# Designs tried in a protein design chat: miniprotein binders against b1l550. Part 10

Target 1, 279 residues: b1l550
Amino acid sequence: MRLPEELLERARDIHSEAPSHRIKLDRVGSFGLKVPVEFKGFLLLAEADVWVSLPEGRRGVDLSRQVEAIYELSNPPKDPFSLCREAAISLLEKLNYADSSGVSIRFDAPLQDGESLKYYGVEISSIASDEIINKIRVEILGMTACPCTAELIRAYKSSEIAATHTQRSLGILEVSTKAEHPDPDKLASIIERAMSSPLRTYTKRPDEGGLVIRSLSNARLAEDVVREMIHLFLEEFGHLPEDTHILAAVRSMESVHMHDIYAERSFSLDEIRKEISSH

## First folded at step 3 (miniprotein)

Design B11
Fold by OpenDDE base, second read of step 4:
Order: sequence, then structure tokens, then C-alpha cells
Structure B11 (fold): chain B 279 residues (1-279), chain A 94 residues (1-94)
Amino acid sequence: as target 1 above (279 residues)
Amino acid sequence: GEIRVTVEFEKDGKTYEFEYRFTSPEELEKALKEIEEVIERSGADRVRITVEASSEEEALRLAYKLLELAERLGYDEIYVTVEGNRFTVEAERE
């Protein structure tokens, strides 16, 4: 039921008023929306955040218009990359007082693992202003084997195969670029290849043994994993614009400690190229 | 004493505010009817009503009336905050 026009005339529009303090806000919006997306043939229910900037002269945002913007574009379901970009642009069009907008979509991406499925976490975002910046964050679990403990055991037992402890590690790649969103499957692959071994949904006994042996033969520090991620990223995505920003990180859930080990590097493509070339 | 009632609701992504001021019981009854009509016609899923009265007792009486009103209008979740002679009623419905 629409309010009678007469009643609206009597009501103060709070959102359009000048604020008591003339301060611009960077992000005002709705977080935790559910939107359907199509990803590689799968229909998924994703979580979405939508926001716009608020100028100093406006007290509040039209939140319902933000929500409408993304839902109009999500029916029928489409790929999350297009949805993010189109919604971000639509937000600026619908809310003309905003100088920037943003959309973030999060879901678990299915990944084939033999006859089963595993998954990785993905967050796809687009931020629109005078330019459009596309952002993607991929998180996937892998396994690392500790080289330090391996060397200790090798020294002690004089064994050809060095036993060591293994742990689950979370690898993270975040890419912000003016180009199109990079392929999240490729990013996930980079992370898995950078670790001692990938995780499997299920294994048979021989396969499990092989997986463990592989990890032992490819023992890596968390620092090694991050460096390897960066190296592999440069090989695959070195063609992206030089101002592309990357975060590579690993969180290792240490099995011999009660705390996790964390390593990261944030860089632009231009920066890292210069660094590597200087050696 | 003067009683002030502020009604806040969201419609079409905008927040609207109505203010009522009255000093007599008769004016109060009229105001309550108007508030009810406004809320009902708004179709708002969330309403915030703030009452400021001359005394805590008066505010409390008015708050109860507003609570009853919210219930009649089909709001399922109602929260009340009390600060002296100021009462806030927040009502939500699915």
C-alpha cells in the first residue's frame, strides 16, 4: 500500500536532509543479501553486499533502490562477474548522488575432484566510480609438509624418505584489476600447486599414500608457498595491467602448535616486476 | 505537560518522520488515531516511535498505548527502550 500523497507531504524525508555534520561516507548499503548466480553450469545461491558512497550533503541513502538494483539484474540468474559489474554501474545510475558504488558476491565454487566435488571460496567484487575496478578473492585449502622437521628426522634416522608433520593450509589470492576478473579456477589451481599437495574429498588407500608421499617430497614453509604462489601467478597472469594489485597469503594451521602461521605479500604487478628484475 | 511523539518509518527506501505534540488527553487520542492511520497506510515493516512526556508515568502510559497499537497493526516483534521520561518503541513485522 502506497502512502497517500497527502501523508507524504506531511512527513519529513530524512534521507534527503542535510546531515548535522557534513561528512562524506565511503560505503553505505545492504550486506548479506542472497542472490542466485550461474557459475560454470551450476545454479548457486550466493551472498551479496551492495553499497554506494554518500555525499556530505545528504543524510542517508535510498537502501531499497540498492536492493532492487541487484535483484533486477539477478533474474534470470547470470554469471557473478557480469552481475557484479552491471549492478555496480546500475547503482550509480539509480543513485545519482553517489560518486562510487560497489557489489560483492560470495559463494563456494565447485571444483571437480575425481568422481566427486570439492570447493573453494570465492568473492567477486566490482567497484564503480570514474573507473571500474574488478576484484576477486579465492581461498582454497591445501596441505603443507614442514621441511624443517623433515630435515631433523632425516638427520636422526638417515632415512631416504624424510618423515615430517603435515597440516592444512589456507591459501589466498586476491586480485584487483581494471581488466576483467581473472579466472577463479586458475587462481585456485595456482594455490594448490604452490602447496605441498592438494586436498582430496576422498581417497583410496593407495591414493592416500601417494598423496602423503608427494607432500613429503615437496615440503614447503608457509613462506615458500607464498613465494611460489606469486611466481605461478606471474606466469599465468603477467599479462594483466601493471597497476593490478595482488595479495598472496597463506594461513597454516600448524599441527605442532596451538597457533597458526601466517605469511603474505601485497604488491602491484609493476612493483614485483621491478623487484625481481633487480636481482 | 507537553507530550511529543515521533514516528519514524521506511517507505520505498526513504525514512520518513512524523512529529506530534499535544498537551491534552483529547489531543492525545486524536494523535494516536492519526499515528495508527499513518502506520497502517505506510505498510512499513519497521516502525520506531519515540515518546517524550512531562513525566515517566505519562510516558509509560503512552508507551503502552503505542505497544497495543503496534500489536493491533500486526507487528510481531516489539522492543521498548526506557530512558527517564523518554520511551522508544521499535516494532517489526515479517
Scores: ipSAE 0.017, ipTM 0.263, lowest interface PAE 6.9, mean pLDDT 82
Fold by ESMFold2-Fast, scan of step 3:
Structure B11 (fold): chain B 279 residues (1-279), chain A 94 residues (1-94)
Amino acid sequence: as target 1 above (279 residues)
Amino acid sequence: GEIRVTVEFEKDGKTYEFEYRFTSPEELEKALKEIEEVIERSGADRVRITVEASSEEEALRLAYKLLELAERLGYDEIYVTVEGNRFTVEAERE
């Protein structure tokens, strides 16, 4: 199928024309590309977006060059961080009318879970201009247990079981930095350690009992989880540049409600250091 | 739709080509052990496996298995090329 290439070549002449309105656009590109990546020994199908800024005097972007660039850089498949950074740089080099370029890559990362695998969500980006900003977002499911209900049930003499309601919670860590992308496995680990307990792909009955007991002994509010995630993040990644921005969030899918609880905090390393120092 | 797999071997300066047709990705996956055994028995220095599937995602999924197969067979230089719903895995030993 050569028709799309011929249309894109014809479109190049159109794209260099003046637009109907002299307005700059922040992101113009190819979105939803399927790209193979190599991640820690696994070949994964990732989804990629590539874009550039478009100046007010130019009608359009050379889309075919964007698609070719990322596919050339993905053969053979390489780690998604290098691919993300290299493609963003390459786009600026090849499309010199742009002030900035960006690449975003999304995939489900495998994580060893005993004899099986579980998966967590990863989205990375690199935005290139006169400097490079690297961003990573990690999302992983865990378990939280209500501390309020645990206290109430503990005193019940008519029950052989002291229990509380548990629920799935989605933990989120997002980091934007001029340094290299943080290791997503370490971010996932921080999130899981902040939860009442991790979730498993499957458990045998004895292991399931242990998971429940751990949750009950480590009952946490969504607010508690966010604060713990920030604490653990600072222990592991406090060495990043002080203008590094972090989002820590938890979405708790409350088992006793039809609605979710959400807690978040955005901060820069500079900001959080000053806040902690003032207390 | 139909899945077409072309396997090309290079051994002793000669090139051999085999073509397989499957109706499902699951059928191909079951055939991977036979393909692996054929490649192993050939002692090929270079192997090129091309897959045409009904979708780009399906082709990429199958390329995962072929990449792992090439690694298990001891090929040290492996390349993957994507052209829509067509995937080529090229492997060499040096």
Scores: ipSAE 0.000, ipTM 0.085, lowest interface PAE 26.6, mean pLDDT 77

Design B12
Fold by OpenDDE base, second read of step 4:
Structure B12 (fold): chain B 279 residues (1-279), chain A 94 residues (1-94)
Amino acid sequence: as target 1 above (279 residues)
Amino acid sequence: GEIRVTVEFEKDGKTYEFEYRFTSPEELEKALKEIEEVIERSGADRVRITVEASSEEEALRLAYKLLELAERLGYDRITVRIEGNRFTVEAERE
């Protein structure tokens, strides 16, 4: 059945119409897209979110153009840092009614662990407006040993190396900066070094023993881990702009309790420097 | 390569399916016009469009066009699923 040509000419551009309520929206876009990225020689399939702001005078966004923007830049696959920045800029160019745009890319980053690979979670983002803000979030699991229990056992047994319970802990570093995205491997390393010990994909018996002994010798509270993360971050990334914002957090999956312990600190580089200098 | 587009919609409790096959860009434009007309006439609140192409790139290009079409037709909620050379666009009117 041929529908008459005349009907197509009458179709309203609904997205360009004025909305019933003139309200600006901060983010409108497509979430959960799959995009290929090249990360340190690995080709990875990542999840991507793309969005733009919507002005009060426009009913809807051109979603097709948003999706096109990210995929045009994804072929051939490129590093996720460049992809985020370029896509965010491209979105503003393609959707000229938007005053801001954003791209977020999530994947598991490979990390060498002896002869094998382990992974940490990474989310790379860029937000474009009058300026570009780059954001990176790294999550990696490590191990913490409880110092409180260690001291109790030490007191009881008078041993130099006190036994204690250990738990898996998730360390989180989130950095927002006007500079380039910080190196996620360095962030992951900071988290691992801040914990009692890293996790390993596999261990031989002697290596396992060594790992446990190391963890016991570096018993840390969740609070200690967060503070150590901040300290190590400042040593490695203290050169970033003063307005760089950081979230450092740890979630300890406690083995003795049914609940998790959580600790965090949010700060700017300027703020934390002033705080440290005041002591 | 041959591109296959399947349009599915429900109206009045009945499911309708239309299949379009084309190999050239010119045919694609024609097909898109027909698809638009079919969807528009259906007045369906929900439409599913599946694109199968010889390459992922071709499928993607077509999916974008279909997405634009759905937007033009006033569908508010559009979801795209990508499975290799197969793309599915689901559009709903609120």
Scores: ipSAE 0.000, ipTM 0.162, lowest interface PAE 13.9, mean pLDDT 81
Fold by ESMFold2-Fast, scan of step 3:
Structure B12 (fold): chain B 279 residues (1-279), chain A 94 residues (1-94)
Amino acid sequence: as target 1 above (279 residues)
Amino acid sequence: GEIRVTVEFEKDGKTYEFEYRFTSPEELEKALKEIEEVIERSGADRVRITVEASSEEEALRLAYKLLELAERLGYDRITVRIEGNRFTVEAERE
């Protein structure tokens, strides 16, 4: 049973009261919300987090208004980029005690692969304050082949075809910018092109043989993949503002080890261009 | 207008297909509970539901309801493809 409206009108507003300690909180919100989004002709069930800053003199945030803000903007479903940006702005407008707001939306993005679909991970965020910062993170699996083992076997056997181990590797590109979100399909393409070979949806022997042969002819260290990802990123997205920040990383699930290998580089566009242009 | 719904199940390497016709969105909504029970009882690892609606607005609304249905049934990956007044929901367990 719902309480009568007249009784609720007489209740204390706990959230507007002074807290026990005058400490500002950076992020207070609703995490793990299920929200539909429209992405490139697909309707996907995404997971969303929404938050605002909470000033030192206020006990709590009105969580109901946060949830209402994103649900209002997600019906009918729209693209996750517009949803993130509009929801972050709406939260800041609706909750006037906050000096910043943010929204993150996560989903598995479908990508056409021949007659089938494959999926890659996407997380899109917008953080609003005096300005808006847009973030996007893309993760996609590919294949790498070990050049060290290939060279050892080639040297020993003088083989025409290198023999080595292959493994799944997770490529990661994360971009933070004042410009619009980069196209995640283009980020996924960059990652796949940097790998020894992409993974396919096919499990048929002829297709599998082709992927293995490609990987063997294009053996790459995790470090090689990260450098190639950065090179390809600059070709495609070098036009973004100079203060754009990028993280490029690879996690290789080594088939001959009990542990993973990880390689990473974070940089701003200004930093990396100066580094590359030096002798 | 007429709404056409095609439901395909994949279980143990076999595919089963059913076709339904409805005269209104309200009629389909009442049938969604029956469709949910059929899918649940099938134990299907993969389900594909294709809907041809009377308009884009109707298709979008129905797509949202089927997305919620697939989520309630515990499918791990759910994708909906929208093409005008037609959409396809694909759901699978891992």
Scores: ipSAE 0.000, ipTM 0.315, lowest interface PAE 15.4, mean pLDDT 80

Design B13
Fold by OpenDDE base, second read of step 4:
Structure B13 (fold): chain B 279 residues (1-279), chain A 94 residues (1-94)
Amino acid sequence: as target 1 above (279 residues)
Amino acid sequence: GEIRVTVEFEKDGKTYEFEYRFTSPEELEKALKEIEEVIERSGADRVRITVEASSEEEALRLAYKLLELAERLGYDKIVVEYRGNRFTVEAERE
């Protein structure tokens, strides 16, 4: 039984009160919601965060309205790109005291691997204010072979293909743009191609051997992987606006050490183009 | 003002009563978490929560939170009684 409406009318709206300290907050919202999305023919349950800014003169946000905004748009399930953009806009309309809003949707994206499926992590976001910024973060695991150890072994043993240790590496591409969200599959492909070899869900023994040999032939430092990611990104997405911001990173889970190796570069398209042209 | 919350439930033929007092929002959050844990651990089919506050409005606000908590814990039959600055939430599992 719900409280009588009459009593609710008497209740003070604490959210609309002036705060004790007049400070604007950048993000106030609900995190870890579950929303269905349709992605490339798959119906997926994704995690979602929704937030708005809070002006200095308001104590709190209407959280229920935020949650309602995204769920209204999630039925029937739609693509996460449209959901993010539409929800971000809807939040600003419903919460008129906010000057900015944001939506983030996270899920494991299925990726075809022969007759089986593998996956990569994806976070799709939109931030709305006077403009709309679309953001995608892709994370996918691959394999790297160490060139340093390979050279040491080659120096010691005169073999055409030097043995080296291999390790799993996490590649990350994050793109923020005023344009439409970049294709996450293409981003994932860039990461895989930048590494020594991709990971496979299912491999036959001969195929596994071939994969390892390929990896050894493409031995790369974490630094090399990041540079290659940037290079491939420019080839594929060089048409994006010049103010598009990119983060390229790799975390290598070292097999011979207890610690990981990490490399990253953050840049805008205009900055990196200038850098490359200067050389 | 000071808020007093009393939680009563029966388990294995015994009646248990816990009282929580708080004055700040931080204390309230802690108290609510503790109340939730206590109720959850009890596995009680029936819970009575009484709220006494400095005002009717404050009591009502807290009562609503407790009602939501009871719903979250799987209680489906909930009755709210109010007497000024005192509210009682009775929750039962069917």
Scores: ipSAE 0.000, ipTM 0.177, lowest interface PAE 15.7, mean pLDDT 81
Fold by ESMFold2-Fast, scan of step 3:
Structure B13 (fold): chain B 279 residues (1-279), chain A 94 residues (1-94)
Amino acid sequence: as target 1 above (279 residues)
Amino acid sequence: GEIRVTVEFEKDGKTYEFEYRFTSPEELEKALKEIEEVIERSGADRVRITVEASSEEEALRLAYKLLELAERLGYDKIVVEYRGNRFTVEAERE
C-alpha cells in the first residue's frame, strides 16, 4: 500500500536511531535488483546486489538511496564493469556512515559458437573502502573423458567401435584483484581450452560424434583440468598484481557415479610463482 | 530405431564405463564380438550391461545374446532386470 508524501516526510527516521544491540554489520543492502547492462554489443538484463557496512551505533541503512545510486548510473545502460565500480564508489559517497560498499552484478554472457550463441555465467563485484577490490567469477560447462577408459579402448586397436566414457564438467575461475576486472571471454576461453572438449548449444549427430572422439584423444582428470587452467591463467594474466587471489576449480558430473568429483586450488600470484620455481 | 548400450566394468575396486549407439540390430551383432573381447581383456570381476532398445521384443532378443556372452566369458552369477524396452544384465565372477 502507497503512503501519502506528507506522512513519509513526517515519519521518524528509524534508520538513524540507535540499535537494540551495538553490533557492526558487514553487508546490508538491496539484493536481486534487475538492471540493464551493455556487454560487448548486447543489451542484457542483469541481476545486481548493492550493500554497505552498517556501524554499531546505527539501526539501519537507507535502502532507497542504494537503489537510486545504481539506477542513476544504469541509464543509459553501460558496461557492467564500469557500472559495478562506479556504483560502489557512489554508494560510499552517498551513505557517509558506511566504512565500505559493494556491488555485485550477475548475467549470462553470450559467446559465439559457430552460427549460434552459447552462454556462460559471469558474476562481477567491486568492493570500495580505502581501496577498491574487483572480483570476477566465470563458470562454463565443458566435457572431460576418463584416461583409464581411454587406455582400455586403445588396447583394442582393430575395433571400429567408438566407445566413450565422457561427462559434463563445470569449470570455475574466480579472480580478486586491485586492478581492473579480467576479460570474462578470456577466462571462459582458458576454461574451455583446459577441458577435453568444449560443449555446444546445438549439435547435430556428426558433430556430436566428433566431440566425443576428440574428448578421447584429450582425456583429462578433473585434477588435470585444474592444473591446466592455472597454467593457462598464468600465461594470460601473469601481469596482474602479486596479491591477486585466484580460485581455479572443476566439478565433474561423473557418469559412472551417483556423486560428483570436485578439484580446486586457491592461491595468490606471489604464492603460486614461488611454488612453481622452488625446485 | 536407435539402440543404446552402456557397458560398465569393475576391476580392482575401480569402475570403467563405455557407451555405444547403434542404428540396427545387425550393427550391434557385429559389435558384440568386439564388446566381448574388450570385457575379456579388462579382466573385470563384475560387468553391468544396460540396453535401451526400440521395442520390448528387441530388448528380449538382445538380453539373451548378452546372457550367452557373459556365460562365454566365465561369469557364473548373471542377473537380468527388465523395464519395458530397457534391460540391465549384471554378471559377476566368484
Scores: ipSAE 0.000, ipTM 0.074, lowest interface PAE 27.9, mean pLDDT 78

Design B14
Fold by OpenDDE base, second read of step 4:
Structure B14 (fold): chain B 279 residues (1-279), chain A 94 residues (1-94)
Amino acid sequence: as target 1 above (279 residues)
Amino acid sequence: GEIRVTVEFEKDGKTYEFEYRFTSPEELEKALKEIEEVIERSGADRVRITVEASSEEEALRLAYKLLELAERLGYDDIYVERSGNRFTVEAERE
């Protein structure tokens, strides 16, 4: 129901008032919305965050308009990349007092694993201001084999194939670019290839044995995995703008220790190229 | 003593506030009717009503009346907070 004009005249619009302290806020919005998206032929329910900046002279944001903006664009369901970009732009149009906006969409992306499916975590974002920045974060689990323990066992048993402990490791690639969103499947593939082996939803015994042998032959420290991720990323995505920012990280859930091992590198394409060329 | 009632609700992404001040029982009854009409016409799924009075007894009585009002209007999740002679009634509905 629309409020009668007479009542609105008597009401104070709190959001449009000047705040007690004139301070700009970077992000004000709604987090944890559910929106449908279409991703590679799958209809998925994703979690979404929407926000805008708030100028120093305005007390609050019109939150209902923010929510409306993303849901209008979500029907019919569309790809999350377009949804993020279009929604971010729409937010700025609808909330003209904002100088920046952002949309983030999170879901589990299906990934083919033989005749079954596995998944990886993905967060797709767009931030709009005078320019649009597209961001993707991919997280996928893999397996690492410890080279240190392998060498110890090799030395002890004098075996050609050294046994070692294995652990699950979470690989992370986050890319922020002015270009289009990088393909998340490719990012996931980079992470898996950087590890000792991928994880499988199911294996037959011979296949399982092969997987383990492969992992042992590709024993890698968490540090090695991160470096390999960066290397593979440069091979696949080196064509992105030089100001593209990347975070490569691995969290290894160690089987020998109660704590996890973590390694990361944050860099721009320009920065890392200069670093590599200097050697 | 002076009684102050503040009604806050969201409409079309904006938060609106109404303030009522009165000193007499007759004015109170009138204010309550107006508050009810405002909330009803707003169609708000969430409302916050704050009452402040000079005495605890008056504030408490008003808080109960506001609670009853929220119930009549179909709000099924109601929370009441007290701070001295100030009561805040938050009411939500699906």
Scores: ipSAE 0.020, ipTM 0.286, lowest interface PAE 7.5, mean pLDDT 82
Fold by ESMFold2-Fast, scan of step 3:
Formats: structure tokens, C-alpha cells, sequence
Structure B14 (fold): chain B 279 residues (1-279), chain A 94 residues (1-94)
């Protein structure tokens, strides 16, 4: 049912009215939108959030204009990075009362894994105001092996076999920059290379043994993985602007505990270079 | 028991193969040092080391040492295969 235009003319414009309390809101928008994106040759269904700031003197946001902003730019499907940036800019153009806008897009990214595919998590955002800040967060599972237990078992058995517990660990890299979004495949690669071994979608019995041996020979604390991720990040992305902010983190789902181990470091490129050069 | 180690490496499009057979831990330690020196001096881009031993446990111990050796020599893509008492360590550098 479409309402007659004459009824719309007589209705109150609720959104442009003064609110009951003159309080600014930081983010008001449409969350959980389904949008198609094209990522490295794949057509994927992504989830998007779009928002704007709302001034203290305005009761509500034009939600229809928010949906129009992203959907107009998503047909035909395009890469999620361009979609994110262009939609954020479009929101400010369409909603002139807003001081800032933002768009976040989430999807599972395919990654070639031998004869199969595996997937890692990607969340990108662009926040627009008088400048544009681009963020990307990559999460991928890998394997870690405990060096402490390995040493204890070698001592106890007087054995050359490195036996220890292994567990899944979630590696996280988040980058906030005024430059373009970093390539998520490169961020995923950094995380996997920092761990004891990557995980596989499909493993035959001989390959499974090899994965375990690789992990055991490369036993690492969560703290070791975070430091290695930072080192590898600086090698690949040290050229980004000095005010680029990075979060590197690992959550180890310890197989011998009822709880997880977590290690993280946040830093700017300027900060980390000063720290490293002081020693 | 008897242990057999086969070392295959590739350099400039040519493949080289060496076989070592031994029965004592002392002979094994000497052979491992020789293997390390040969691979290092070859400057090989790809190396494949196959271990066959009388037991899975014995083969596993040796495969582990060879994996550490490949890492120490600077190989970055290391893969290990197992088939019973046979382990193959493949390593490449770019």
C-alpha cells in the first residue's frame, strides 16, 4: 500500500522537529544491510552499517537517504573498499545536517588453500568529515604450540621429541589510516606467518602429521606471535603515513585451560619507530 | 635399527641426490652435520629430505631435527609428509 501524496503533505515532519532533549548523537543509521560486493573475482554477500552524526537540534535522521546512498553505489556490485569510501562521502552530501558519516562493510574473504578455499574475516570502514579515515580489521585462525610444556616434556622423558599441547589461536590486525585500505590478503598472510602454523580446510592423514610437526618445531607464546606480527607488518606496510594506528592481537584458545590467553599491542607508526630505534 | 636419509636438492635447474645409511646415534649426528654443510654450500633453492627408520617414533625424531635444520639454513616454505615410518621434509626459499 502506497499512501496518497496529499496525506504526506498533512503529516508532521517528525525528523526535522526539535527533540525533547537537546543532545547530540554520534552515530544514527541503518545497520545490518545486505549488499553485494565484488572481491578479487568473487561475488560475495556482505553486511553493511551506515550512519551519520545527528545535531542536538534535530529529532531524527532520514533513513531512506542512507539506504539510497549505499544501494545506488552497489549496483552493479563493486569492490568493498570503493563502495565504503564513496558511500561515506555520499551520506554527507545527502544529509547536510550531519558533521560526519561512516560506513562499515563485513564479509568472509576467500583465500586459496591448496585445492580448496579457506575463509578469513574482514571488516572495513570509512569515516568521513573534513577528512576521511579508513579502517580495516582482519581476523584469521591459526595454530600455536606451547614452548613451556615442550621443555618440560623433553626434560622429564630425556627425549628428543618435542611434545606439547597445540591450540587454535585467533590473530587480529586492525589498521586505521588516512591512506587507502591495506590489502586484506597481505594482512592475513602476516598473521599466518607469525603463528606456529596455519590451519587447513582439508587435511589428509600424512598432511595432518606434517602440520602438527611444523607447529611443534615452531612453538610460540601468544606474546611471541604478537611481536612477530608487528615485525612483519612494519616490513610490508612501514611506508604508510606516520599517524597510521595499528592494533595487533592474538587470542589463544588454550587446550589445557578453561580460559583463553590474550596478548595485544596498539601503536602508531611514529610511536613504534621511536621505541625500536631507542634500543 | 637402520636409518636411511635421502637428500635431494635443486640448483640452477639441476637435481642432486645423496643417500646416507647408518645404525648408531654417533653416525647419525655426523651425517646430520654433513647434510647441513652440503645443503648450505649448494645454495639450493629447493631441498627434499626423506627419512626411513625402523619405527615411527625414530623417524619422527629425525624429521623434527631436519625441519629445524631447514629453518636454520633460511628456508621459508617448509612442508612435512608422513607415510608410516617414512617422513619427507620439503623446503624452499625465494
Amino acid sequence: as target 1 above (279 residues)
Amino acid sequence: GEIRVTVEFEKDGKTYEFEYRFTSPEELEKALKEIEEVIERSGADRVRITVEASSEEEALRLAYKLLELAERLGYDDIYVERSGNRFTVEAERE
Scores: ipSAE 0.000, ipTM 0.088, lowest interface PAE 24.7, mean pLDDT 79

Design B21
Fold by ESMFold2-Fast, scan of step 3:
Structure B21 (fold): chain B 279 residues (1-279), chain A 94 residues (1-94)
Amino acid sequence: as target 1 above (279 residues)
Amino acid sequence: GEIRVTVEFEKDGKTYEFEYRFTSPEELEKALKEIEEVIERSGADRVRITVEASSLEEARRLAFKLIELALRLGYDEIYVTVEGNRFTVEAERE
């Protein structure tokens, strides 16, 4: 609906007015935007949030300029990392009253799984100010098996194959860095390798048999999985700047309990290297 | 009885279920032989065996014997689920 021009001329510029309370806001923006992205040969529908900081003396943000910033850069579709970084920079250029800007892009990433595909969750962001901070969060389901029940059965039978409860577990790796975003496929691989076994969409029976036996023979606590994820992360991504911040976490959906088990560790590369070297 | 074992398999699009109940070691030996015969004669590529017992230790011991049984019959793909004193052993082959 268009308003008459006469009315527009008489209208106040609400966004540029002083607010009722002089309070800075950290994030003001357009959330839940649908944008196409190209990821490793796939055209995917992603969801984006765009925001800027709002100074204490300004009542509102120019939301149309936020949408313009990301949509101009999304046609033709490009990789979500470049889109994220470039849109965050564009927001600061278009909205000069802001001290910082940010863009988050979320999508389900396809991963080859034998002759089929499976999917894992990816959320990337870029926050621009005097510097640019890139953040990536990868979530993928795997399988864990309880070592406590397994050990009791091994003791009983002196057998290498143990009966124990298994459950789906969600592995999480989150990285914040001044360098470019880490490859999410490599982060997903780290999570899966730390688990008792990966989950599969569909494979030939001989391949599935191996995963079943592996999960029973490779029983791991949530705490074990987090420590292994950190170890594998350091082997693959130890080259990142020392102020890179990581969160490693596992949420185990315990089949024998009404509740989940959760384990996490957050750290900087500098912090964890000092901790490991002290042993 | 003290212990219940349920054996399920699919054959010709139909699900079959056999239930065994026992309270003594002698009854257990007979039940294990009957279970082995049922599974072998079924020709099923997938079977599900559920064990319920009055104690976790009893259920666990029996579940392990059933895993050994399944492996002997050529089922080398084993999934085990536990819920209280109930163990479910899902066994698959070619």
Scores: ipSAE 0.000, ipTM 0.082, lowest interface PAE 25.6, mean pLDDT 79

